# VHH binders against o26223: the designs that were tried, part 312

Target 1, 191 residues: o26223
Amino acid sequence: MKLLWTSQHIKVTVHIDGKVSKMDVLEAIKTRRSIRKYQDREVPEELIDKILDAAMCGPSAVDERPWHFIVVRNREMLEKIPEVHPYGAMVKDAPVAIIVCCDSSLEKIPGFWVQDCSIASQNILLAAHSLGLGAVWTGVYPLEDRVEGIRRLFSIPEHVIPFSVIPLGYPAENPGTRDLFDPDRIHLEKW
Below, E stands for the ipSAE of ESMFold2; O stands for the ipSAE of OpenDDE; V2 stands for 0.75 times the mean of E and O plus 0.25 times the DockQ between their complexes.

## First folded at step 22 (VHH; framework vhh_7nfr_2)

Design AB15 (at its last look DockQ between E and O 0.87; V2 from the best seeds 0.00; counts 0 for: pae E 3.8 > 2)
Fold by ESMFold2, look of step 22:
Structure AB15 (fold): chain B 191 residues (1-191), chain A 124 residues (1-124)
Amino acid sequence: as target 1 above (191 residues)
Amino acid sequence: QVQLQESGGGLVQPGGSLRLSCAASGFTFSRYDMSWVRQAPGEGREWVSWISYGGKDTWYADSVKGRFTIARDNVKNTLYLLMDSLKSDDTAVYYCARDAFDLYSEFDSPFDYWGQGTQVTVSS
């Protein structure tokens, strides 16, 4: 039934100077932190759809868009991730995880897929944060043990490379913000 | 209780070799990435080498690359550092350390448990 609809149209009555409440993009970037503790609360499919839409909005080399996403909600599968990912223990406690993958058959320029999937992964983190969720990027590529383990666990084909595992849920912790601005990293005109 | 115990240090001539061992207990050793870290007299700690939980991935600091080899035996729960072509600059206390956080941890140090250290002294 979802495929039978062209789009969901919601008429929102908006005054000329009205708005829908949303987090400012600079605020999202500055306040996003890795969240490893989650409330016992489901994440609606609607929010996952918005997050994945945001993931696919990133630029990619020659617009190749090599990414694929596996959405994992099954408890048995989530509980198995720590067996192949030493630092994925929080994944078993998350209501959902997203696995970001590269389909190498979609590459138009070899080797840029890492940047492409990194952009998609960061967009997932920012979108989740803007929706009131917490997430963390757990690394898979380029570590062979993790790539092989995740590929086997999720039956990922040989030409598809798992890049990252991103558990997410409503946060149960607040690590605070960090002040990371460093003027010494800024070079005007030349090095 | 997590325990890491280093051994195999000692006095060695420049150009010589040593093999350090780290016996691990109190946790599932094969499920953790591991590192060697060293501290020379009067200096801060310097990361030396890292090995993934399955042993397929290894990394080395530039200062030891090509001379040191990290290895692990997940049956015996032991981490190793094979040190060849030792120089006086390698003189330090060497620590076995367990990685607690992923590469993207957002923390200064990824290690939650350390061994007691073993002294390596390279001198004529």
Scores: ipSAE 0.314, ipTM 0.713, lowest interface PAE 3.8, mean pLDDT 88
Fold by OpenDDE, look of step 22:
Structure AB15 (fold): chain B 191 residues (1-191), chain A 124 residues (1-124)
Amino acid sequence: as target 1 above (191 residues)
Amino acid sequence: QVQLQESGGGLVQPGGSLRLSCAASGFTFSRYDMSWVRQAPGEGREWVSWISYGGKDTWYADSVKGRFTIARDNVKNTLYLLMDSLKSDDTAVYYCARDAFDLYSEFDSPFDYWGQGTQVTVSS
C-alpha cells in the first residue's frame, strides 16, 4: 500500500491492486483546489472512466443530460488548446483534458444546459480530486472567442457547444486549503 | 518586460467624450484578455470593462454600460476605451490591466500587470 500525499496534504491510499481509496464527499468538496501543475505521469484510463461516470451522474433539467465529453490525450491537440484559450496554458502540461460540451439538440428546456454542464464539470473536478488527481475548470462558454476556438480545433459541430476544458493530472503543486465558509451569506427563512 | 502605458486622459466637460489608449509591449498581446479599471479619489478600484483576447467578447460595468466601448487592435498591440457621455462620477485614474487568470481562478487578483494610469477628470 503506497500512501500518496496529494499536493493538498490529502492522504490518498493507493492499494497494491491499483485501487484508490475513496475520499469522503465532503472532504473532496472542502479540500478541492484548482491544480495547474501536473506530474509527468499518465492518468490511467480507468480513472478517466470513473471521472466520466461521475460527470454523468449529476442531475439535469428534466433529465435532458445534454452533455458530451471529449477526452483529449493527444499531445499535439493539448498543445494547441492554449492558442484559443489564453489561460489554458496548463493544458499543454496535462496528460489529459476533458472538454465538456452541450448538444443543443438534446436540450428539452432552453438555458438549463449551462447548469447541467456546470454540474458535470464540477463532478469531474470532485471525482478527479477524490481519485488523487488535480484538475482545473477553464471556462469556455459563454466566451465566443474560446467557444469558436475550441469548436474549430476539435471540429465540434455547430449544434454542440463547448462549455469547459478541464485538464487533469497528478498534482505537482499544493495550493493549500481555503476556508470559504461565510455565515453572512446564510439567511434564515428570509433575507 | 511587460509594459502597459495608458494615454488619452484629460479634462472634459460633462457629456463630453474621450478615447483612452493602452499601448502594450513585452508580451503576446493577442493572447490575453484585457481590462480597464478605474480608481476615483478615496475609492477602491472599480472594474470598468473587459475584452477577450480576440475582441469578440466584452463586458461593462453597469455604471458605464451604454456609454463606454472597449476595443482592441491586436496588430497594434493597443487597447482602447471609448468614453461617451461622460459624467462627473467618471472622474478617476484609468488603468489598463492584463488579465492574469481564467474566470474560475482561485487567486485574489485577476490582473498581473497594470499601467501607470491616465487621469480622467469630468468637470464643468
Scores: ipSAE 0.482, ipTM 0.788, lowest interface PAE 0.9, mean pLDDT 90
ESMFold2 (binder alone), look of step 22: mean pLDDT 82; pTM 0.819

Design AB16 (at its last look DockQ between E and O 0.82; V2 from the best seeds 0.00; counts 0 for: pae E 3.5 > 2, grease 24.3 > 24.2)
Fold by ESMFold2, look of step 22:
Structure AB16 (fold): chain B 191 residues (1-191), chain A 124 residues (1-124)
Amino acid sequence: as target 1 above (191 residues)
Amino acid sequence: QVQLQESGGGLVQPGGSLRLSCAASGFTFSRYDMSWVRQAPGEGREWVSWISYGGKDTWYADSVKGRFTIARDNVKNTLYLLMDSLKSDDTAVYYCARDAFDLYAEFDSPFDYWGQGTQVTVSS
């Protein structure tokens, strides 16, 4: 389906194979919500591949690309994540989770990996949303209890730092859109 | 059901010390992050300190940093607040509270259970 928004811009929605349509990037950003309830429905490997491709498209400090991703589909492993993450209960009900990690051997500038992995994590959320999936960012770094718990559970080596755990699946809830724009946060020319 | 019971409050001179305790029951204490929160008479509640479920991570409000120490004993199911160098504006009822939601939650309700509180009064 083809949509024309303005004479200067064209919104394009492509209906391919009846599976996936493109979403305008501003729409994706404004409508993405944390989703903690999922349908009992498998997420195809193709969609995970697209999400991870999007995750790796983000900029990184001096192009260091320090990220690694662990894709978790094993039910027993998903059910163990809440044991090391006090607020990760929804992960046991997700068909899949992605763990975003930093490989410190890839760092070119120490410490910027946090921004790099944050960009990758947000791209995962947006890509999942654009593909009709729901996801939530559960925090791991910088909390030592969570970092050590996830590292131990997934046998993550010491030079690799788990940053976030992102469960995802077809949504079984609709929290709606939030209007969070605050003009008082905008400063022209000076603070 | 979840029960949180604070103790250890009292009257203390400025510069003095107190240790607050919070006995927890009715839930798996070691699986929850915990906080101390205080409320002066006629004031709103003010967050004081936080500790992660395993005790490895702690955070403090600027007003108490360097003077207060949060700790937990997951064997005895007890949360502690060690209070040093007390001053008059530390006078409040102190509550232990169980954290309800994660760092990136899109909800505003930080705590789901509270104790009944213990009074700390700093005066000369």
Scores: ipSAE 0.341, ipTM 0.722, lowest interface PAE 3.5, mean pLDDT 88
Fold by OpenDDE, look of step 22:
Structure AB16 (fold): chain B 191 residues (1-191), chain A 124 residues (1-124)
Amino acid sequence: as target 1 above (191 residues)
Amino acid sequence: QVQLQESGGGLVQPGGSLRLSCAASGFTFSRYDMSWVRQAPGEGREWVSWISYGGKDTWYADSVKGRFTIARDNVKNTLYLLMDSLKSDDTAVYYCARDAFDLYAEFDSPFDYWGQGTQVTVSS
């Protein structure tokens, strides 16, 4: 059994057999932070599988499930991502990145794929956090330079749209927690 | 050292045009999104325009949309702001800023470096 600390000082127990302690969903949501510094430690495939499973469990418009995922572990490729993503510098330091994509041919109702892929991306972040990993959502869509850059780099077909790049790793920073609750954003019955 | 130097400001009449330039050095210009930000007297800084590192993506504040055009020359390491149909309300110091706009990041500022600014005065 190995004890891991998240950037929010959340104690995560990782068992030798790959089992991870459960984190409450609200806790995961509230304590999740963008993590851009990672340990020099590999992420087990089992964790990536769990993350991807979570990524596919979100709802989608009319259950279109348009998402695809590129799992990138190749160092050369990880190091190239910053070349087409100006703010993706941390990707080169991550042991793995997930590129969330939309297959437009799977889209049943136009336009909702953004929400679908957003849900998938967020689930990746939450799942990663719950598993004691750190991650960050680096935006790709709708920026054409980034979309085309990632497309070119990973030979993504034209009908497939790269949406986000999410580097993951064991966190090597502690950004702390934030209180983001704002009652002024809550309106009862009417604006 | 990252350096940004604005130029091209001046006095112009309403309806006039100016072209601002920002010379960038000390970093790989072509790998950074860039922005123009302005500050009018007694006012806060206003994000005016943004351009992606490759120049394919742009954004404009509603206040300048249709009048201003942001552009860049990555070979010359230069950012431009073409300002047409200038109004008195456009009077401000205009700053070139290197964008640190990481989407979904928790940053205090979307910019990490600024120029010294160039004064634009629109007056009859």
Scores: ipSAE 0.537, ipTM 0.810, lowest interface PAE 0.9, mean pLDDT 90
ESMFold2 (binder alone), look of step 22: mean pLDDT 81; pTM 0.818

Design AB17 (at its last look DockQ between E and O 0.67; V2 from the best seeds 0.00; counts 0 for: pae E 3.3 > 2)
Fold by ESMFold2, look of step 22:
Structure AB17 (fold): chain B 191 residues (1-191), chain A 124 residues (1-124)
Amino acid sequence: as target 1 above (191 residues)
Amino acid sequence: QVQLQESGGGLVQPGGSLRLSCAASGFTFSRYDMSWVRQAPGEGREWVSWISYGGKDTWYADSVKGRFTIARDNVKNTLYLLMDSLKSDDTAVYYCARDAFDLYDEFDSPFDYWGQGTQVTVSS
């Protein structure tokens, strides 16, 4: 379906069968859900590149940008993640996973890397959603068992801290949206 | 199928100690985080303590911190709760529970399997 602007001889085409137009940022934030079931369909490398670009757009403490990303597509490696992450069972069924890590040698202010990597992780979720993919943040840090297990599995060096494992793929489920707005959490002028 | 069987409850005087055990079967115990949950008479359920699948991480409710110790033996597939300095407020049925969902989970309930419970009674 074509939509025509007749007032200025300007022609804008908007497809009706999918999301050709960019999703509004508020819509993306409100509709993103954790997705744990994926189609048997590969995710193109170009989409992963866009997601990682978005991950690196987040602010960081004093612009330290401490993040590193491991992209895992190898089936054998994906199938081993549940052995060291008790709630990462869906990762074995994902076509790809991204491990968000902190390189502690890049820290400029000690201890703020957790916020930095959290921002990058959330940007991964939103970018994946905007591209028609589903993802879920599975927690690693600060649980010692998970940190050590993931570090060992992926040969992550001692100064690098695995923060999160994010499986992603084309969704095979639709959990629906949630209305989580709670005005009691809002304080005007004072607590 | 998953089975969790608690034992070790009983009657104890204030200031006393008990050790609860939970025998796990029907799943790979060492791959799951585990919790203890209790329910006092006429009250809702209260989370008590949590331990990670490898045992390196533990968390406690403020009401029991410093008095209770959670532990696990992944060879014997057994979860433990060591309760010291017991007081009347600790009187409850204690349940062993398997954690079902991750920390950043968007679901309402964190547990998928429960034991039958064991009664702990602290006499006044």
Scores: ipSAE 0.348, ipTM 0.729, lowest interface PAE 3.3, mean pLDDT 88
Fold by OpenDDE, look of step 22:
Structure AB17 (fold): chain B 191 residues (1-191), chain A 124 residues (1-124)
Amino acid sequence: as target 1 above (191 residues)
Amino acid sequence: QVQLQESGGGLVQPGGSLRLSCAASGFTFSRYDMSWVRQAPGEGREWVSWISYGGKDTWYADSVKGRFTIARDNVKNTLYLLMDSLKSDDTAVYYCARDAFDLYDEFDSPFDYWGQGTQVTVSS
């Protein structure tokens, strides 16, 4: 059975009248793709605020909310990120990037900050997508070279751990959708 | 043009040691994570080891953990694999590979360039 990959063109109808059609949460999850090519178009601050709001709405261990966010629009800084993140080349082409960080001093239970920051990062991706933006999660933690590189570049204090770098912009690519459902990964009651 | 050239393979007895080298050219070596991948006869490619661009981070397959050491010299544009306590199961062609994508990439292959490989044969 040849699974016909029907390239459902997600027509992100960017309605000109600024009303970003609210994407259903399931749609956002299912249709989200990593976007690494961006239009030469600025992202309004309002959208970044919405994304950051979403980033902070996720759960965290015992509500520790250890996350911090560095919003980077400075071109020089964006261009420097690839120097310390080998696979962050697309960051230089993005109009903005969000660096998700953990303040270790806010951590109440050790180790859960990774989950917390992951949730925040994913919410950024989903929110961006729902708003008609493209984004990609570029991993920083737990790679020491990248952690130290980003730390140095942005003068991040030692107790704060850079976790991810997420460039955002209006997408200049459409990688399509993937069917990632795998029933073999579902176990009922027991393994 | 990106080039990777492996060397240092050969025939060795079980328990022996080898040092593989990979000479890199045609790109900024210090900006790329690098890997060793091996392929035994009739088997698929196995990811053996990984090293970050700065050399601070490493990974090893369970099959080689504690026996192999990956290293790099960014001044010499060279990747190394120190192989100790070699076993017959380590017999394979060993490839140097440039890591092309980040960990969260949705691509089929994490590597974009490979060397020609160097044969490692562990036999009594």
Scores: ipSAE 0.422, ipTM 0.764, lowest interface PAE 1.0, mean pLDDT 90
ESMFold2 (binder alone), look of step 22: mean pLDDT 81; pTM 0.815

Design AB18 (at its last look DockQ between E and O 0.85; V2 from the best seeds 0.00; counts 0 for: pae E 2.8 > 2)
Fold by OpenDDE, look of step 22:
Structure AB18 (fold): chain B 191 residues (1-191), chain A 124 residues (1-124)
Amino acid sequence: as target 1 above (191 residues)
Amino acid sequence: QVQLQESGGGLVQPGGSLRLSCAASGFTFSRYDMSWVRQAPGEGREWVSWISYGGKDTYYADSVKGRFTIARDNVKNTLYLLMDSLKSDDTAVYYCARDAFDLYSEFDSPFDYWGQGTQVTVSS
């Protein structure tokens, strides 16, 4: 049994057999933070599989499931991402990154792929956090420079749109917790 | 040291035009998204326009959309703001700002460096 600390001082118990203690979904949502500093530690493939499984469990418009995922572990490639993503500096320090993409040929209804890929991206973040990892959503779409940069770098076909780059790793920072609840944003029955 | 220096401000009549420039130094300009931000007297800072590091993406505040054009020359390390059809409400100090964090950052300020600003006064 190994104890891991999340950025929110949440103890995540990782068993030697790779089993991780479950985090409550609300806890995961509320305590998740963007993590941009990572330990020099590899992320087991099993965890990535779990994260990707979670990424694919979200809803999509008419169940179109347009998402694709590029799992990047190659150091050279990780180091190149910041060249086309100005704020992706942390990617070079991550042991792995997931690039969420949309295959436009899978779209059944135009435009909803953004929501679909957003859901997938968020699920990646939540799953990562629940597993004791840190992650951050770095935006790609709809910024053309970034989209084209990532496309070129990873030889992504024209009909496939890179949406987000999400570096993952064991957290090496603790940004603390935030209280984001705002009752003024809640309207009852009418605006 | 990161430096941003605005220029091109001045007094102009309503309906007039100005071109602001921001000279950047001390960092790889071509790798940073840039913004113009303005502050009118007694008001808070207002984001005006944004441009991606490669210059392909631009966004504008609604208040300036259709009138202002943001551009950059990465060879010259210069950010520009073309201001047309200026209004009295455009009177402000205009700042060049370097974006510090990505869109989904959880930081309070998306900018890490600012110029000293250049005064734009639109008055009849």
Scores: ipSAE 0.604, ipTM 0.832, lowest interface PAE 0.8, mean pLDDT 90
Fold by ESMFold2, look of step 22:
Structure AB18 (fold): chain B 191 residues (1-191), chain A 124 residues (1-124)
Amino acid sequence: as target 1 above (191 residues)
Amino acid sequence: QVQLQESGGGLVQPGGSLRLSCAASGFTFSRYDMSWVRQAPGEGREWVSWISYGGKDTYYADSVKGRFTIARDNVKNTLYLLMDSLKSDDTAVYYCARDAFDLYSEFDSPFDYWGQGTQVTVSS
């Protein structure tokens, strides 16, 4: 049986804060800010699935797609992250965090995984923002203390490299929009 | 109350060595990245060196690389700056600073607590 989209079908829409919404991609890029304060409100698994789907849509070196993601919702685990990440205090207050990792066995070109995982991390931030969530990228790689600490805490194997920890939730702050365009950074034809 | 207290400054001749200490209290020292920052007379503050909370990662300004060594003792809650081959351009007040925000924090000033500073004078 083939399902046909007609005026008789009820469309399934995603509700954010009880409203149907969507955001233009340029608006998402321009208005995304690091959010470190979250409402005491769960983030549905459906939204996390959409965010991780977006994370995996990024390009990667030679299509190597070296990324893996750990989704952390357990309060005890979230509360331990600040013990191994000096500036991860907001992670304990987030309903969920995503750890972006590189599986080095998937690398096809050594060393390009940093760009690959950076793309996935930024996509997580943008997707979260477009869905009405706030997030922040907390750095792990290349700092050895942080890499070792996160690896130990989450039982990450030696060949897997934790890259970033991204707490997210419904925002409880609005830091405002920044105007960062700098025409002096633009060079026409040559440097 | 968070407290950072520098010591070990003084007058030294060019080519000499000096060891600065920063005693930390009022917070869990071993959970914070730390920096040394200096301010020469009539100049703005210049970042000198940084060390990760566990001590495994260190970074230095080009002006001091190869001459200065940052270190920490998380049992004694003390930050150090070992200064070798000192020259007149190193004359400054040296501050111990606690990093408040992550590298990707979107803030201009990453430090939330500073010591009162210790004077280093390289003179001949």
Scores: ipSAE 0.390, ipTM 0.756, lowest interface PAE 2.8, mean pLDDT 88
ESMFold2 (binder alone), look of step 22: mean pLDDT 81; pTM 0.820

Design AB19 (at its last fold request DockQ between E and O 0.85; V2 from the best seeds 0.00; counts 0 for: pae E 2.8 > 2)
Fold by OpenDDE, fold request of step 23:
Structure AB19 (fold): chain B 191 residues (1-191), chain A 124 residues (1-124)
Amino acid sequence: as target 1 above (191 residues)
Amino acid sequence: QVQLQESGGGLVQPGGSLRLSCAASGFTFSRYDMSWVRQAPGEGREWVSWISYGGKDTYYADSVKGRFTIARDNVKNTLYLLMDSLKSDDTAVYYCARDAFDLYAEEDSPFDYWGQGTQVTVSS
């Protein structure tokens, strides 16, 4: 079944402070936080599709697009993720998780797949946030314990490298915003 | 109650070796990444080494790389720091710390529990 991506502009009105506002890209970037608590509410497939679309919109080295995505909704599998990834404990509470993977056979320039999958992962986080969902980046690569655990659990082929596990759900927490701007990290023309 | 107890510190000469231990209790030790952190007199806390919960991954500060080895025994609930080729600059209180959050945590501190520390003094 070809997922007919109907371009419906889902105006996700994120109620930030009780106001229905369209979240622009800068707002999404600045206000995004790791969310580890989720409501007991399913995430519509349409939102996941939008998130995955966003995940694939980032650049990749030589346009290699090495990323693959495992969408996990099965409750049993979600509950098993913490068994192989203890710091993914929140995954068991999420209605869905996306595992970002690299197919090494698609890699054209060695080592850039990490950047590619990072871009994809970040886009997932931003897209989720813009859609009123909470998410968190749980690291997998390059930690061998985690890589092997996730690989085993999901029967991921050897040439495919699990990179990140990103649980998603409607947020049940509000950690607030952070100001991470540091002008001392900005150098004009020279160091 | 989560407890971390360091031991094995002492006075050693430059070039000497020590083995620090951290006994963990009150939590599932094998489920947590662990770190060693040290604090020299008059200085801030310095991260020294990290080990994954399964022990397959280890990382070191540049200052100790090639000289220190972090290890763990998940059956014994014990974290180790093997310190070789000790230098005067290694003089510090060494703390065992539990990593509370994942790598991309946005919390102020990655550690939620610390031991009391063990004194390491490297002096001729």
Scores: ipSAE 0.717, ipTM 0.873, lowest interface PAE 0.7, mean pLDDT 91
Fold by ESMFold2, look of step 22:
Structure AB19 (fold): chain B 191 residues (1-191), chain A 124 residues (1-124)
Amino acid sequence: as target 1 above (191 residues)
Amino acid sequence: QVQLQESGGGLVQPGGSLRLSCAASGFTFSRYDMSWVRQAPGEGREWVSWISYGGKDTYYADSVKGRFTIARDNVKNTLYLLMDSLKSDDTAVYYCARDAFDLYAEEDSPFDYWGQGTQVTVSS
């Protein structure tokens, strides 16, 4: 259980007296899906805070914590993202998006920031899902066209690298779960 | 409506070269990533190459890396594939395709529009 998840679940208007519903971690990981359609409903700042707290709980190379997050709620800015991201159409329909960035001045060991920001991005997806939100990871890095476009649109300085754009909101679709377990990918002792 | 029209296929000897073109219309070509995909007789479809909407990023399947070059002209709305050092295994129908989903897609088909294809035959 995460305290942020528990606290938020208690605050939501849920007609279940006396018991806070929570999602098992393995269930959350297995049931999380990319959500690209959102209700016309604002996401409270408290939920975004919980999601970003979760994002920063991930490990990083030598504890370098190179991540920065841009929270975008401004409608005009969200509507411009498709101009620089081919698959950003759903971002303009989202109530909020989070841009995960690396500040290269915080790197302690070169090149591991990609893993660091990937961990933070996945934590955002899982935390959003556990809070009843849907999200999708739209790719930015290492694609030069997208990095340049997002950096320009959000005035991101040259030493900061936009890694991913994650729109999120209350889901308006249910794509269902997939069973992707493949025993042939598991190798005991050796390849 | 979206249209993709391939051209430039033909018969070529092993070791030869060929240049494919794909004319795009009915959408803002410069805002979409594009791919080449091929299908040999009796085989499944194989992704060949990808290029970002601005042309700065390119990727290739291992089977063609170092031999094929993808390019685009966003003024002429045209996608290209330059094929060098052709092998018998390159014999296929080549399709121009528009990507439907982003990286990390959880869907079965990454492409929403396809051309009609152009035949490339490498005689061996």
Scores: ipSAE 0.478, ipTM 0.788, lowest interface PAE 2.1, mean pLDDT 88
ESMFold2 (binder alone), look of step 22: mean pLDDT 81; pTM 0.811
OpenDDE, look of step 22: ipSAE 0.579; ipTM 0.833
ESMFold2, fold request of step 23: ipSAE 0.417, 0.390, 0.392; ipTM 0.767, 0.758, 0.757
ESMFold2 (binder alone), fold request of step 23: mean pLDDT 81, 81, 81; pTM 0.809, 0.808, 0.810
OpenDDE, fold request of step 23: ipSAE 0.391, 0.360; ipTM 0.755, 0.737

